# Designs tried in a protein design chat: VHH binders against o14958. Part 17

Target 1, 349 residues: o14958
Amino acid sequence: LNFPTYDGKDRVVSLSEKNFKQVLKKYDLLCLYYHEPVSSDKVTQKQFQLKEIVLELVAQVLEHKAIGFVMVDAKKEAKLAKKLGFDEEGSLYILKGDRTIEFDGEFAADVLVEFLLDLIEDPVEIISSKLEVQAFERIEDYIKLIGFFKSEDSEYYKAFEEAAEHFQPYIKFFATFDKGVAKKLSLKMNEVDFYEPFMDEPIAIPNKPYTEEELVEFVKEHQRPTLRRLRPEEMFETWEDDLNGIHIVAFAEKSDPDGYEFLEILKQVARDNTDNPDLSILWIDPDDFPLLVAYWEKTFKIDLFRPQIGVVNVTDADSVWMEIPDDDDLPTAEELEDWIEDVLSGKIN
Key: E = the ipSAE of ESMFold2; O = the ipSAE of OpenDDE; V2 = 0.75 times the mean of E and O plus 0.25 times the DockQ between their complexes.

## First folded at step 4 (VHH)

Design a19 (framework vhh_7mjh_2; at its last look DockQ between E and O 0.11; V2 from the best seeds 0.00; counts 0 for: pae E 11.4 > 2, grease 24.4 > 24.2, placed apart)
Fold by ESMFold2, look of step 5:
Structure a19 (fold): chain B 349 residues (1-349), chain A 120 residues (1-120)
Amino acid sequence: as target 1 above (349 residues)
Amino acid sequence: EVQLVESGGGLVQPGGSLRLSCAASGFTFSRYAMSWVRQAPGKGLEWIGRIYESGSTSYNPSLKSLVTISRDNSKNTLYLQMNSLRAEDTATYYCARDSGLWTSYGFDYWGQGTTVTVSS
């Protein structure tokens, strides 16, 4: 990605009780850095300056959008922070309408730009043609939902749209009002299908029609698919599954031939084992996390130049990795399944 | 408000030992990994090591024979034991709340630092 040099113009505004209402009303979307008080010590000051420069660069790149960039000092403006619902210093918050969204990704200009661009889009994408159905079907590495409704005026469409706002931009929500599209997807009126990543068949959400609350609860319950991709914009949320801190982790670089082949093998294993509620594989593409590659290689004592699969305990950094020979042969789906069975049975720690 | 306060720095003879402390407040200390980082005069930051919630540790290989990191969750305190100190270990030592295994953020909260001088 081709980022410009920062031009030195101040675009990030410091919020205070004096200006906050005017600033909040001026923009459709507000990117807010809730920062610790800046001390005079060199380390804290440098860290703050680096994050401030990132925000100024993002503001420069997005200056033609109706997006405001602001910072709030946690000590000076503690009353304002409590009023706005901020509860963690050093966090980035996005205010969109009445929503406050905590950014749980890498504090980097390219990540923030893409995240903010996704947030200014409508929460539900409308599919109106069979050609658009094909584009929808090609999305395989996201959780996605699609529903069929009478029109945008439908109370059930509005409930669906409200549910989509809860998960934007992380989960893709689609809707159609076209009977031809609905027939191609085998959708009945007011029915919603839930697509787990990399699976051939969706799950029809039971007990149609749905309230907003029912849709939100269903999606929350189903955010641990058999195979899921780790994304920079949601790293912290993805790790919080509250299941003993133990994860099956697979590294596969999609743009590399061996990584691509290994990912296809992982998809086959996931599809063949989707009925196993104990199995959830977290796929990490090292190209998404260039600054973490060296750190992970040292921590896990593995080489991310090649595909890897292992078991990681995030509470103590213990890990065990499957031995994949350095003769350019990848494990078969059966060999992976055997290894996974050993992991799940406790034979491998 | 998250606060980290280092103490225990001072003047130490070459070959000597020193124990640094970091008092933590404003967060649930036992739920976070913690790191020590140092900065020698005129130099960049150097990561020393990390201690996880479980008490497991990971160290900078160049320093692993010189340091031991420990924590006392009942006192919300992080410790750095340093032995066989050399002149090149003269630095300001910082404790930091570590984001753990899975983030590019690294260290989200830092202390003010405590200065260690190794000199005869």
Scores: ipSAE 0.000, ipTM 0.331, lowest interface PAE 11.4, mean pLDDT 82
Fold by ESMFold2-Fast, scan of step 4:
Structure a19 (fold): chain B 349 residues (1-349), chain A 120 residues (1-120)
Amino acid sequence: as target 1 above (349 residues)
Amino acid sequence: EVQLVESGGGLVQPGGSLRLSCAASGFTFSRYAMSWVRQAPGKGLEWIGRIYESGSTSYNPSLKSLVTISRDNSKNTLYLQMNSLRAEDTATYYCARDSGLWTSYGFDYWGQGTTVTVSS
């Protein structure tokens, strides 16, 4: 997406108790910047203006979508902020129906555009054809669920749809009402299959039919897959999801032949170790974070022009990285698995 | 509570210099590495550089000739000296506590940011 130059039109509105209900009714999605009061200090005014420019650019790009952009002054609108549960000044909140979502990604126009476009979509994507099944099967780098239901009026479909809203846009929910599609995917009536990223086979969620609460609980218990991709919009959540401060991190550039091959090796290791609770590999494609490559190279003392895998201890600010042979042959899945086991058991420094 | 407060931002002319400060409180400043990170309007985060507990520094190679990071442990203050500023350096500048975390948001704590605008 090529970003345009700001056209000077004010698309970001100050939200108040007077206009709150009208604004909520007008838009499917409301992107809200909860900000510190703008002081007479010129530096603070310019900081506010830069954040406002980001929001104006995003609003311009998405002007044909039913997405509103608003700002809330923490001092002037203290009552409204308290009513809506806003307590962290400088934060972005997205209101969708009765749900309030705190944005955990980079305050950058491109990241915000993609996040909001995902959120404005229906929480469940309906699959009704063989071509759509093929598209579903090609999605491998997300957690995804698919359910088979009698119709949109089914109480079980409605529970599934409500569960999907809890995880949008991070987890992808699909449904079908077509017997042919369900047969192709081996789905029984009211059954939901859970797909971990990069896995060949789904897990059929037990004890169908499900309540919203049962589906939400299952997904929450299975959010730490054996192999997952780092995304800019969930960096905070991914960072906090550690085992005593330990992360297994793999860098591989998918567009590079060696990176592509290394990713296939990572997938094989993950598929062979789905029952190992100590194994959760975070894959980072440096192409997704071009401005952070230098940071990671300096922090970890590694070369990101080649595949890397290591163990990072955030508590001690320490890391250990696998040595790949000087002939540049990539390790086999067995060699990689042995190295990971040795590092996690303390046999390697 | 851990707090990081940046200051020293403002309007500067192209070719000019500017020194940013970051006042730290709520933790033992001398025991942590510290980083500077910036975000240009509408763009992602860009790492500028780091200073270790020892005073040693590491910089983004693209920015090394333009910036210097220093610290004063007696004042719990981190500094970023910028020279030969260009319009492309217009950004919000953040200081962050750096424990060697693997992502930009792996920094434990961030300041509120201070804005630098490079314009005639």
Scores: ipSAE 0.039, ipTM 0.559, lowest interface PAE 5.6, mean pLDDT 82
Fold by OpenDDE, look of step 5:
Order: C-alpha cells, then sequence, then structure tokens
Structure a19 (fold): chain B 349 residues (1-349), chain A 120 residues (1-120)
C-alpha cells in the first residue's frame, strides 16, 4: 500500500459534547482516538503528534469513504467519554452504528487502513458461484462460518447477519441462498458450519435453526483455535488471550521452504490435538512483523531465519525454546507433540 | 522521569554528513535497547535502526548503507551518523527507548525530535 504525501488538510477533528451529534450524523463509521491529556512537556507532545499524524494519513487515504476521524481528550471530555463507555486511554475505538469496536492492533497507517476497509464491508459475504466456493475454501487462517438460508429475508439469515456483526472483521461470515452451492458444501437448510483455522473439516453447529444469541455464544466458546496466526490488526488482543499465563509460540516464514514445511507439520500436530482445550499455538510469520524480527531474536535469543517453537511467559517474556538442530532436518510431528506435552504438563516452563 | 533529548539537526547540503545525538536521563541507559526513527514532512513514521544493550545493531534495510548507530553508556548518549544525505532524508529525527515486544514498534518513550533539512 502506497501512502500519499500529507496534503496539509487537517481531517482529524476534536470531538466534544458540542459537535458529537453532528459528527455522528455525518459519518456511518467513526474512528475515535481516546487519548490522555497532552502535557506541556515536549516529549509527550511529540508522542501525541506522532499518533495524530498517523490518523491524518489514514484519514487522507480513506477520504472517499464515509469514515470520520476524531480525537477525544480524556480530561476535557470526561463526561462524553463516560457516556460512550470509554475506559482505556490511548485506545482506538470504531463506532459503527450501535457498536463500539476496540482496535487492539499495531498502530500503523497501513494496518489501520486495511482494518477499516474490512470493517466497512458487509458483515456477511454471499456465495453464489463455484468460483466463490473455491475462494471460500482457500481461506485457512481465519475462523470462518458459512450458512445456508432460504433467502435474504429469512429470519434465520437475519439472525446470522446480526451475529456476524459481533465478530467483524476478525471472524469471517459467509452465507448462500443457492441450493447447488449448499449441496457442494453439504449444508442443509438453516445449517451453519464452523471452520477452525487450519482444520480440514468443519463443525456443524448443533440444534438448528439458530438465534443470534446461540450463534454468538457458540463462536465465543470456540474462538480460541488450536493453531492461530498472529495478525498485526489484532496482535495485542491475541497476545492477551493467553492460557495460564503462557503462549506456545511458533515462528515460521511461510515463504521459506523450511518455514512452510514446519508450518505443515505444525498444522498436523494441531489437527491431531484439536480436541484439547488447553492447547493453543500462536503462529507468527516474521514477514508480517518486519520491525519486530530483530527485537524478537535478541529477546528470545533465537534465529528467525529458521523455524522456532517455544513457550513464552506473558508477564516477563521469559521463554524456553525447543532445540532444533541447525541442519536440514525439521522436527517430526511426534517430536513436536512430545515437546508440547512436556510444556503442557509443566515439565518445560 | 524518563527524558530523551535529541540534538545535532540542522541544514545540510546534499551529499553531506550529519551526526545526531540523543541524551538520555531518568533511567539506566545501559540496560535498554535504543532506536532511531524519523518522520518526513507529510509522511509516516520510518524506523531507522536499533542498538541493543550489547552494542549490536540492526538497521532498516533501505537505510543500512547510509546510517550508523552507536552509543556511549558512560555519557548516556545515543548517536546517529548519517552519510551521503539526500533531499529525501529531510525529516524530524527521534530517538526512542525500546521497552518490549508488545508495544508500538517496541518503543515506550520518545524524544522531542531534531529536524534535519537537506537542501542545496
Amino acid sequence: as target 1 above (349 residues)
Amino acid sequence: EVQLVESGGGLVQPGGSLRLSCAASGFTFSRYAMSWVRQAPGKGLEWIGRIYESGSTSYNPSLKSLVTISRDNSKNTLYLQMNSLRAEDTATYYCARDSGLWTSYGFDYWGQGTTVTVSS
């Protein structure tokens, strides 16, 4: 993504009680930066300015979209913040209709642009052709759901659509009204299938037809995959979703032959252990985080030119890594499983 | 209070060299990795490079040939040597403290910045 040069127009507006109603009427989507009071010290001012500049660039890039960009001073607009339910200073919130979505990803212009573009799309993608089915099937690194419904006017589809709004854009929702597509996907009327990342087979959600609440509850109960990919747009949220204070982390560059092979082995291990609720592996592709690679190498004392798997303590970043010989041999699925078992049993910590 | 103060910016001709300094205070300087970042007018933030506690360095590949980062722990000072400066290197340069894996680019404190203008 190529960003234009800042054109000198200030597009980010300070939100107050005075202009709040007007701003909400003007935009379908509002990107809101909830920030601490800016002190008179130069350091704090510059830090704030850097955040503001990022937002200005994003606003410029998305000017043709009906997206508003605003900032809220936590001290000056304390009443408004309370009314809107803001509780975490320094956070970015997206207001979409009656929804408030917290952005817990990398605060970078490219990441924000992509995130917002995904969010302005319809929460449910309709599949009506064989080509679209193929595209659906190629998605392996997202949680995705697909349902077959009678029509767009179906009450069950509406429930499905409303459920999708709870998870957009992090979980992908698909639907079809086409009998042929449904048959190809082995879907019955009002059935919704749930796909865990990197798993071969979906789970049919039990007890069709579904209410919105039933769908939301099911997804919440199953939203921690056995194997998941770390993404810049949700990296902090993902990291906060630890199990017992630790993360099992696997570094693998998918574009590298060894990384790719390692990832395939890792997928197999995950598939073999998908029924274990205590297992969640975080896959990190270094290519997604170019600015953090060197820091990770230093902090964990690992070489990210090679596949790595380890256990990381989320509190102090202490870590133990599996010894992988510096040769062409990658660990077998069995070796990885044994290592993971040792981690889960507390033998390795 | 953690404080970072950049200095050494100014006007330089194309092809010239410049050395920036960052004075650190309010923390044990020698225990932290430090980075340089810059922001050109109307452009986004660009990471330049990092120097670790050990003195080892990592650079943005696009700038590696043009910059050298060093540190003097006895003076609590971070340095950025820039050579063969071009007009496109015009920017405000910031020093930043690296604090951890899960912060914005790993930085928790920034200086006020020093402006470098490359012009004939």
Scores: ipSAE 0.022, ipTM 0.334, lowest interface PAE 6.4, mean pLDDT 90
ESMFold2 (binder alone), look of step 5: mean pLDDT 83; pTM 0.835

Design a20 (framework vhh_7mjh_2)
Fold by ESMFold2-Fast, scan of step 4:
Structure a20 (fold): chain B 349 residues (1-349), chain A 121 residues (1-121)
Amino acid sequence: as target 1 above (349 residues)
Amino acid sequence: EVQLVESGGGLVQPGGSLRLSCAASGFTFSRYAMSWVRQAPGKGLEWIGRIYSGGSTSYNPSLKSLVTISRDNSKNTLYLQMNSLRAEDTATYYCAREGTSLWYSGEFDYWGQGTTVTVSS
C-alpha cells in the first residue's frame, strides 16, 4: 500500500441521531470510532487528534470506495450508542449491512486499510484455476476453509457463504465449482475441508452436507489452534482468548534466519501435539508490531533481536522466559516440549 | 521535571535537507521510545515515526522514504533527518515520549513545544 500525504480534507464525520439514517444509506461499509469524551487535558486532546488523523488518512486512501468514516462521542451520543450496541469506549466498529464487527487490532492506517479492503470483498473467495490453487496452498498462517459445490445457486453453497459471513475477515473461506480444482484438493461434492494454521493436512468436516449452524459451530470449536499467529487486526481479541489465564508466547522474526528456524521448530512441536487441548502457542513476529516492541522489551525484560519463548499471565503480564544461552544453538523440538510440559504442569509459573 | 526541547527548524528551499534535534532531560532517556509528530498550518497532527529504546525504528508509510530517525543516548538527544523537502512538509515538528501500558498505540505522555519548518522558494 502506497500512502499519500494527508491532503487536509475532513472526511470523518461526527455521527448523531440526526444524521445516522442518512449516513447508513450512503455507504456500503461504515467505519465508526466510538470514543471517550475529549477532555480539556492537552495530552488527551493530542492523542485523540492523532487517532482522528489516522482515520482521515485511511478515508483519503479509500475515498474511491463506498466506505464512510464517522466518530461517536460516548457522552453526547449515549442513546445512539445503546441503539447500535456499542459498549467499549475507544473501539472501532465496522457496520456492514446488518453486521456489526468490532475491530480488535492496532489503530494504524495500513492495518485499517487492509482490514477494510478485506471486508469490502465477498465473504467467500472463488478458486477456479491452477494458479489460484497454488496461492491457496501457500496460505499457511490462517485458519482457512475450502468447499466444493455444484454452483453458486446450490443450497449448500449458500449455507457455506452465510457461515463465512460470521468470521470475515479473520477466517478465510474459499470455494470452488470446478471439478479439476476439487480433484487437485481431494474434495468430494459438498465437502468442506478445515485447515488449521501450519498443519500439513486438512480436517474434512464430518457429516456433509452442512447447515450454516453446523459450519459455524464446527469453526467456533476449532478457533484455538495449537499454533497461531498474532495478527495486528485482531490482537486484542486473540489476547483475551487465553487458556487458564496464560499465553505461551513465542517471538520470532520470520525474515531473520534464526527466527525462521525457530518458527520451523515451533511448527514441528505444534504438529506433534495437536491432541493436547491444554496447548496453544501464540507466535508473534515483532515486524508486525513496531509500535509494541519497546513495551514488550521493557515489560518482559527480554531481547527481541533473538527468538524467545515464554509464558505470560494475561491479567498482570508477569512472565517467565525459557533460557536460551547466547553460546547455544536454538532449542530442539524435544527441549521445547519439555519446557512446555513444565509450564502446563505448573512447575513454571 | 520531564522536558523535551526541539531545535533545528527554519526556512529551507524545496529539495533541501534539514536535521531536527530534540534535547531530553528529567528522565532516563535511553529507557524510552521516542516519536516525532508534525502539524501543518490549518491541519491535524500527523505521526512521522518512532525509535525504540533498543534502536529499531518504525515510520509512517507515507513518509518512510523521506525521513530517518536516530538517537544519541550519550547526549540524551533524538534526531529527525529530512531529505528532499517539499512545500507540503511545512509544519511544526514535535518530539514526544512514549508512555507505557499493557497495550499502547502511540500513547504519548510528554510533548515538546515544537519547532517550525517552512519549505519555501
Scores: ipSAE 0.013, ipTM 0.311, lowest interface PAE 8.1, mean pLDDT 84

Design a21 (framework vhh_7mjh_2)
Fold by ESMFold2-Fast, scan of step 4:
Structure a21 (fold): chain B 349 residues (1-349), chain A 121 residues (1-121)
Amino acid sequence: as target 1 above (349 residues)
Amino acid sequence: EVQLVESGGGLVQPGGSLRLSCAASGFTFSSYAMSWVRQAPGKGLEWIGRIYSGGSTSYKPRLKSLVTISRDNSKNTLYLQMNSLRAEDTATYYCARDSYSLWGSYRFDYWGQGTTVTVSS
């Protein structure tokens, strides 16, 4: 997406108890920046201005999408913030119907535009053809669910759709009403299959049919997969979801042959260790974070022109990286498993 | 509440050595990177170096051979060892809790009050 030059129009409104009802009624989606009171400190003022400019640019790009952009001052509007459940200053919240979604991604115009565009779509994507099944099967790097229901008027489909709204846009929900599609995916009536990223086979959610609450609970209990991709739109939440204060981080550029091969090795290790609750590998494709590559290379003292795997401390990003031979021979799955075992046992830190 | 208290400053002759300490309280010290920062009279802040939770260190290149940062997690204490001191090392020295992160930015979210080092004959 080519971003236009900012046109100078103020599209971001200060939200108050006086205008709250009018603003909520006007927009289908409300993007809300809950901010600290503007300090007299020049650095803090500049940071606030930069975030405001990002919001103005996003509002300009999406001006025809019935999306509102507002700011809430944590001190001036404390009563309103409490009513809406905002407790983290400096955060972006999106109000969609009766749902409040915290944006846990990079505060950048392109990331926010993509996030909001995904969020205004229907929470469930309907699959009705063999070609669409093939497209579904190619999605490997997201948590995804697919259910088979009699029709969209089914009480069980409605429960599924309501569950999907809780996880939009982070988790992909699909449904089919077609018997041929269901047969190809081995789905029985009212059955939902849960796909972890990069796994060969789904998990059939037990005890069909399901309530909204049962589906939400199952998904929440299965949100930490053995191998997952770091995404700009959820990077803060993903990073804070650690095991024992560390992440095992793998850098691999999928578009590069060595990176592609290393990712296949990571997938094999993950598939062979799906029963280990202490193992969670975070894959980062440097192409997704072009502005962070130089910073990561300097901070970690590694070359991101080749695959890397290491253990990184969540609090301060202290790290230790696996030695890969100078001839660029990638580790075998067995060598990688041995290294991971040393990390998990505390021999490597 | 988070509190950082520096000590060990004073008068020292050129070519001398000095060790500064920073006592930390009010947070899990062992989980945070810690930095030393100094300010010479009439000048801006100069970052000296940091020590990560795991014990690895990073220094300003110009100062790497002149200083050593260490920590004692059992005492919640950060140290700065300085050798071969010169008149230009005269400054107020601060310890700071370092919110260094994966995201390409870091913030010093808590600072001590500082301890003054004067290098003169």
Scores: ipSAE 0.192, ipTM 0.590, lowest interface PAE 3.2, mean pLDDT 86

Design a22 (framework vhh_7mjh_2)
Fold by ESMFold2-Fast, scan of step 4:
Structure a22 (fold): chain B 349 residues (1-349), chain A 121 residues (1-121)
Amino acid sequence: as target 1 above (349 residues)
Amino acid sequence: EVQLVESGGGLVQPGGSLRLSCAASGFTFSSYAMSWVRQAPGKGLEWIGRIYSGGSTSYNYKLKSLVTISRDNSKNTLYLQMNSLRAEDTATYYCARDSYSLWGSYRFDYWGQGTTVTVSS
């Protein structure tokens, strides 16, 4: 971590009814910490001050960009919070134009800087060359979309760009206006292809051309892929509701040979089972979460120096893990499918 | 209002034992998991362990042989038993209500004021 030490300058403003309109007008992007009331308890005061220091460091690093940093007291500014749509105390919200984005990532300076820098970028990345097509094709672990349009002035491109704003920065939107690029990707005029993570072929979104609403609804209906990577900037709290609090979780370090091999097996299982709506595997690379490794090993009673797959009840931290002996080969795709079927049918729990 | 109050800290000789208590009020104590966290001078927060509402425990593997967490739901009290204390165990010890979520960024929603343990001869 190459962050500067905090220089002592106060760059984080307390937001209130009195300064709200002026602050919103001043910045293109507003990072807002909606916090519980500051108590006289020294521990909670220290925790609050540590989070404020994180925000001050981020504000310092990004001081030459049009990004504002504010705090809102949940008790003192309850009316303002309600007006802006803030319900979750202790949460970070980013206001971009008319959008309010809840930050679901780790409250750390480096994670927040990266998230904000991604968010300030244009929501759609334009592809105009063969090299850029190759770069696009290398992205396998994100949901990504690519559309072919006549020009930036196209009403259909504008609808696509507006749809992209709804999912920035979590879903990658690409577009091309070049006929050669479109031919290489087999895109027809005004067609959008949807790529699920780790799948070989895209899904052409039906009934082109599309409205913003139609694209947003399609993406929302396809946000639960058969295999998905967990990222530090998007710790999915909503997955708890979708899965009754039950998750199939796979740990594999991609940079390690065993982890790489296990991930390939997971990809095969996912590709063979895209038609099973009950199957959704969350892949976690422990290297992305160095501060959570000890916590997960302790909570689940597993060794994360090797691949693991299990079913986790996130409310109670109850878990059941597939037994993979240290000196045995990794399970085959068929063996893994059998174990998953036993989990989903209730034979294992 | 939710309150957590730690007690039992103080000066302890190396090799000694100490039991910390945390008195909880303002919520249904028996329904929540509870954790202990410590902070040594000049260092970051270190999670010690957790006890679930049902009584099951989970510990930081570096500390498992030295500590035991227990609770008395009838008294709304959380305990941390520490044995074979060393100078490196000198820290401020906090109890925290544990809103456990693997996918959330915020785990501990209420903390005590802390109690200081100094291990010295």
Scores: ipSAE 0.000, ipTM 0.160, lowest interface PAE 12.4, mean pLDDT 80

Design b01 (framework vhh_8k46_1)
Fold by ESMFold2-Fast, scan of step 4:
Structure b01 (fold): chain B 349 residues (1-349), chain A 122 residues (1-122)
Amino acid sequence: as target 1 above (349 residues)
Amino acid sequence: AVQLQASGGGFVQPGGSLRLSCAASGFTFSSYAMGWFRQAPGKEREFVSAISGSGGSTYYADSVKGRFTISRDNSKNTVYLQMNSLRAEDTATYYCARDKYYLWGSYRFDYWGQGTQVTVSS
């Protein structure tokens, strides 16, 4: 975390009925912390101050952007909260135009900075060159879509753009108007290809051309991939998306050689098992959650300095972790598949 | 199996005090936030207080702030609710609950103990 020291300038404003209309017009993006009334309790006050400091640091880092930062007291501004659709105290909301986005991730300055920077960008990224196609192909750990359209004025491109707004910044939408790019990606006119994370080939969305609603429905029906990455900015939603009260969790640090190799094995297993609707592997890179590593080691009784895979009960801290036959050797894809099958059959738990 | 055993309820006069206890078993107690809720006859269940797994963070409903104190003893797998300056409107069945997640404190409760009845009356 390479954040500057807080400079003491108050960049976070209390939002009220008197100022909300002016504030909403001033910024392209409004980051809003909807908080429980601050009690006289010292512990509650300290927690509130820590979150306020996070927001102040984020506001300082992003002050050159048209992003506003505000707080709303749930008791004092109850009328305003109801008018704006805020119902969950302790939540962070981002207002972008007429859209309200609830932030379901870790309340940390670096996580918030990246989330807001992604949101301020256009919902669809245009690809027009061979180099940009190569960059697109390197993105493998996100759900991504790419469409080929006649132009920005196409009714089908506008439907695609509107669909993209529903999923920003969690799902990456790309488009091209270039015939050469489309040919390289095997895209037909008005076709949209859907890429699951870590898969070799996309799924061509059937029955082109599409309405906004048809694209939104397809994406919603395909949001649980066979292998997915846990991201700080959506960790609550991802964790709640369990299968039968369990997650198969794989810890692998991608920047480490052993972690990288284990992730390649996980990708192969996932690619070979896309037809299994009961299989969903959640990959966690410990580097994304430095403040949780010690807690997870204690909770699961494992060493996160090496790759791990286990089955965890979503409602209990009860877990079972695969024994690696040799500490210096990783399991083969076949050994991993056998272990997963034992988990899914109820033989391991 | 998750088990939560609430106790310590009873009859008390207005202005009196009671200490509720919730003994937990079947899970790693220190990994979960715990909460207290109450339900008065003919009313919906109401949040009272919550405490993080470490005990470092506490939360209270406005109606009980300054009067009730939540605490926990992780060595005994027990969460407590100290109720002071009790009022007639505090009369309810009190339930202890376990947070849904252990990976982080969500304060979304899904496991409930059996209730313990608190009656504040002269």
Scores: ipSAE 0.012, ipTM 0.319, lowest interface PAE 9.0, mean pLDDT 84

Design b02 (framework vhh_7aqx_2)
Fold by ESMFold2-Fast, scan of step 4:
Structure b02 (fold): chain B 349 residues (1-349), chain A 122 residues (1-122)
Amino acid sequence: as target 1 above (349 residues)
Amino acid sequence: QVQLQESGGGLVQAGGSLRLSCTTSGFTFSSYAFSWFRQAPGEEREFVGAISGSGGSTDYADSVKGRFTISRDNAKNTFYLQMNSLKTEDTAVYYCARDKYYLWGSYRFDYWGQGTQVTVSS
């Protein structure tokens, strides 16, 4: 996506008690930056201006999508913030209908554009053809669900659609009403299959048909998969979803042959350890985070464009990294699993 | 409980030097970036200097560049502002601050000290 230069039009407005009711009615989706009071100190003033220009660029790109962009001053609009449920200063909130979503990703124009475009779409994608099944099967790096229902008027489809709204845009919900598609995916009527990222087989959710609450609970219980990709649009939320204060982090550049091969090894380790609740590997493609590469290389003292795997303390960023020689000798799945076990058990520091 | 506490302020004559310290507790110091700010009477708070989590990068306001040096001591959970060639215009309450999102390379401040008074007399 090629971003235009800012055209000078102010598309981001200050939200206040005077205008909030009109603004909420005008847009299908409202993007709010809830910010600390702007002082005259140069750093916070510059930070505010940089966030504002990012929002202006996003608003310019999406000006025909019925998406509103506003800023809320935490001090000046404290009553409005409390009324709307905003309590985390410096956060970006998206209002869609009666749902409030906190954006926990990188505050960058391209990240925000993709996030908002995904969020404005319908929560469930309908699959009705062989080509669409093939496209569905190629999605491997997201949690995804697919259900087979009689029609859009089915009470069970409506429950599924309502469950999907709880997880949009982070988890991908699909449905089909076509018997041929259902047969190809081995779906029984009112059955929902749950796919963990990078797994070759789904889990059929037990005890069909389901209520909204039953589906939401199942998904929440399975949100920490054995292998998952770090995404710019949810990076803070993912990082805070740690196991015992640590993350197992793997850097692999998918577009590079060594990185691609290492990712395949990580997938094998994950597939062999789906029953291990203490194993959760976070895959980071450094190409997704060009602005953070230099900072992370200094913090971890590693080359991010070589295959790397380590254990990182969430609070301290203290880390231990596996020695992988630069001579095309990647570890086997067994060697990788043994190293992870040794670090987690305290045998390696 | 996260705490930041400034010390080392006081009275000094123009041309003199002071070293401010910010001692911290309640978190692991080595992974966070830190900054110094100051506020003169009747004025708004202004940025003075910053040091990265690794300690490898520093940044300064133009008004203090070449005169002030920020540093850190991870073993003591403390960071410093060495102030040389002090001017009467440097008279202010000095505050230390912690970067909220250290791992993401952004400068957001979630905890502040109470401030320490620096008075420079002619």
Scores: ipSAE 0.012, ipTM 0.277, lowest interface PAE 8.7, mean pLDDT 84

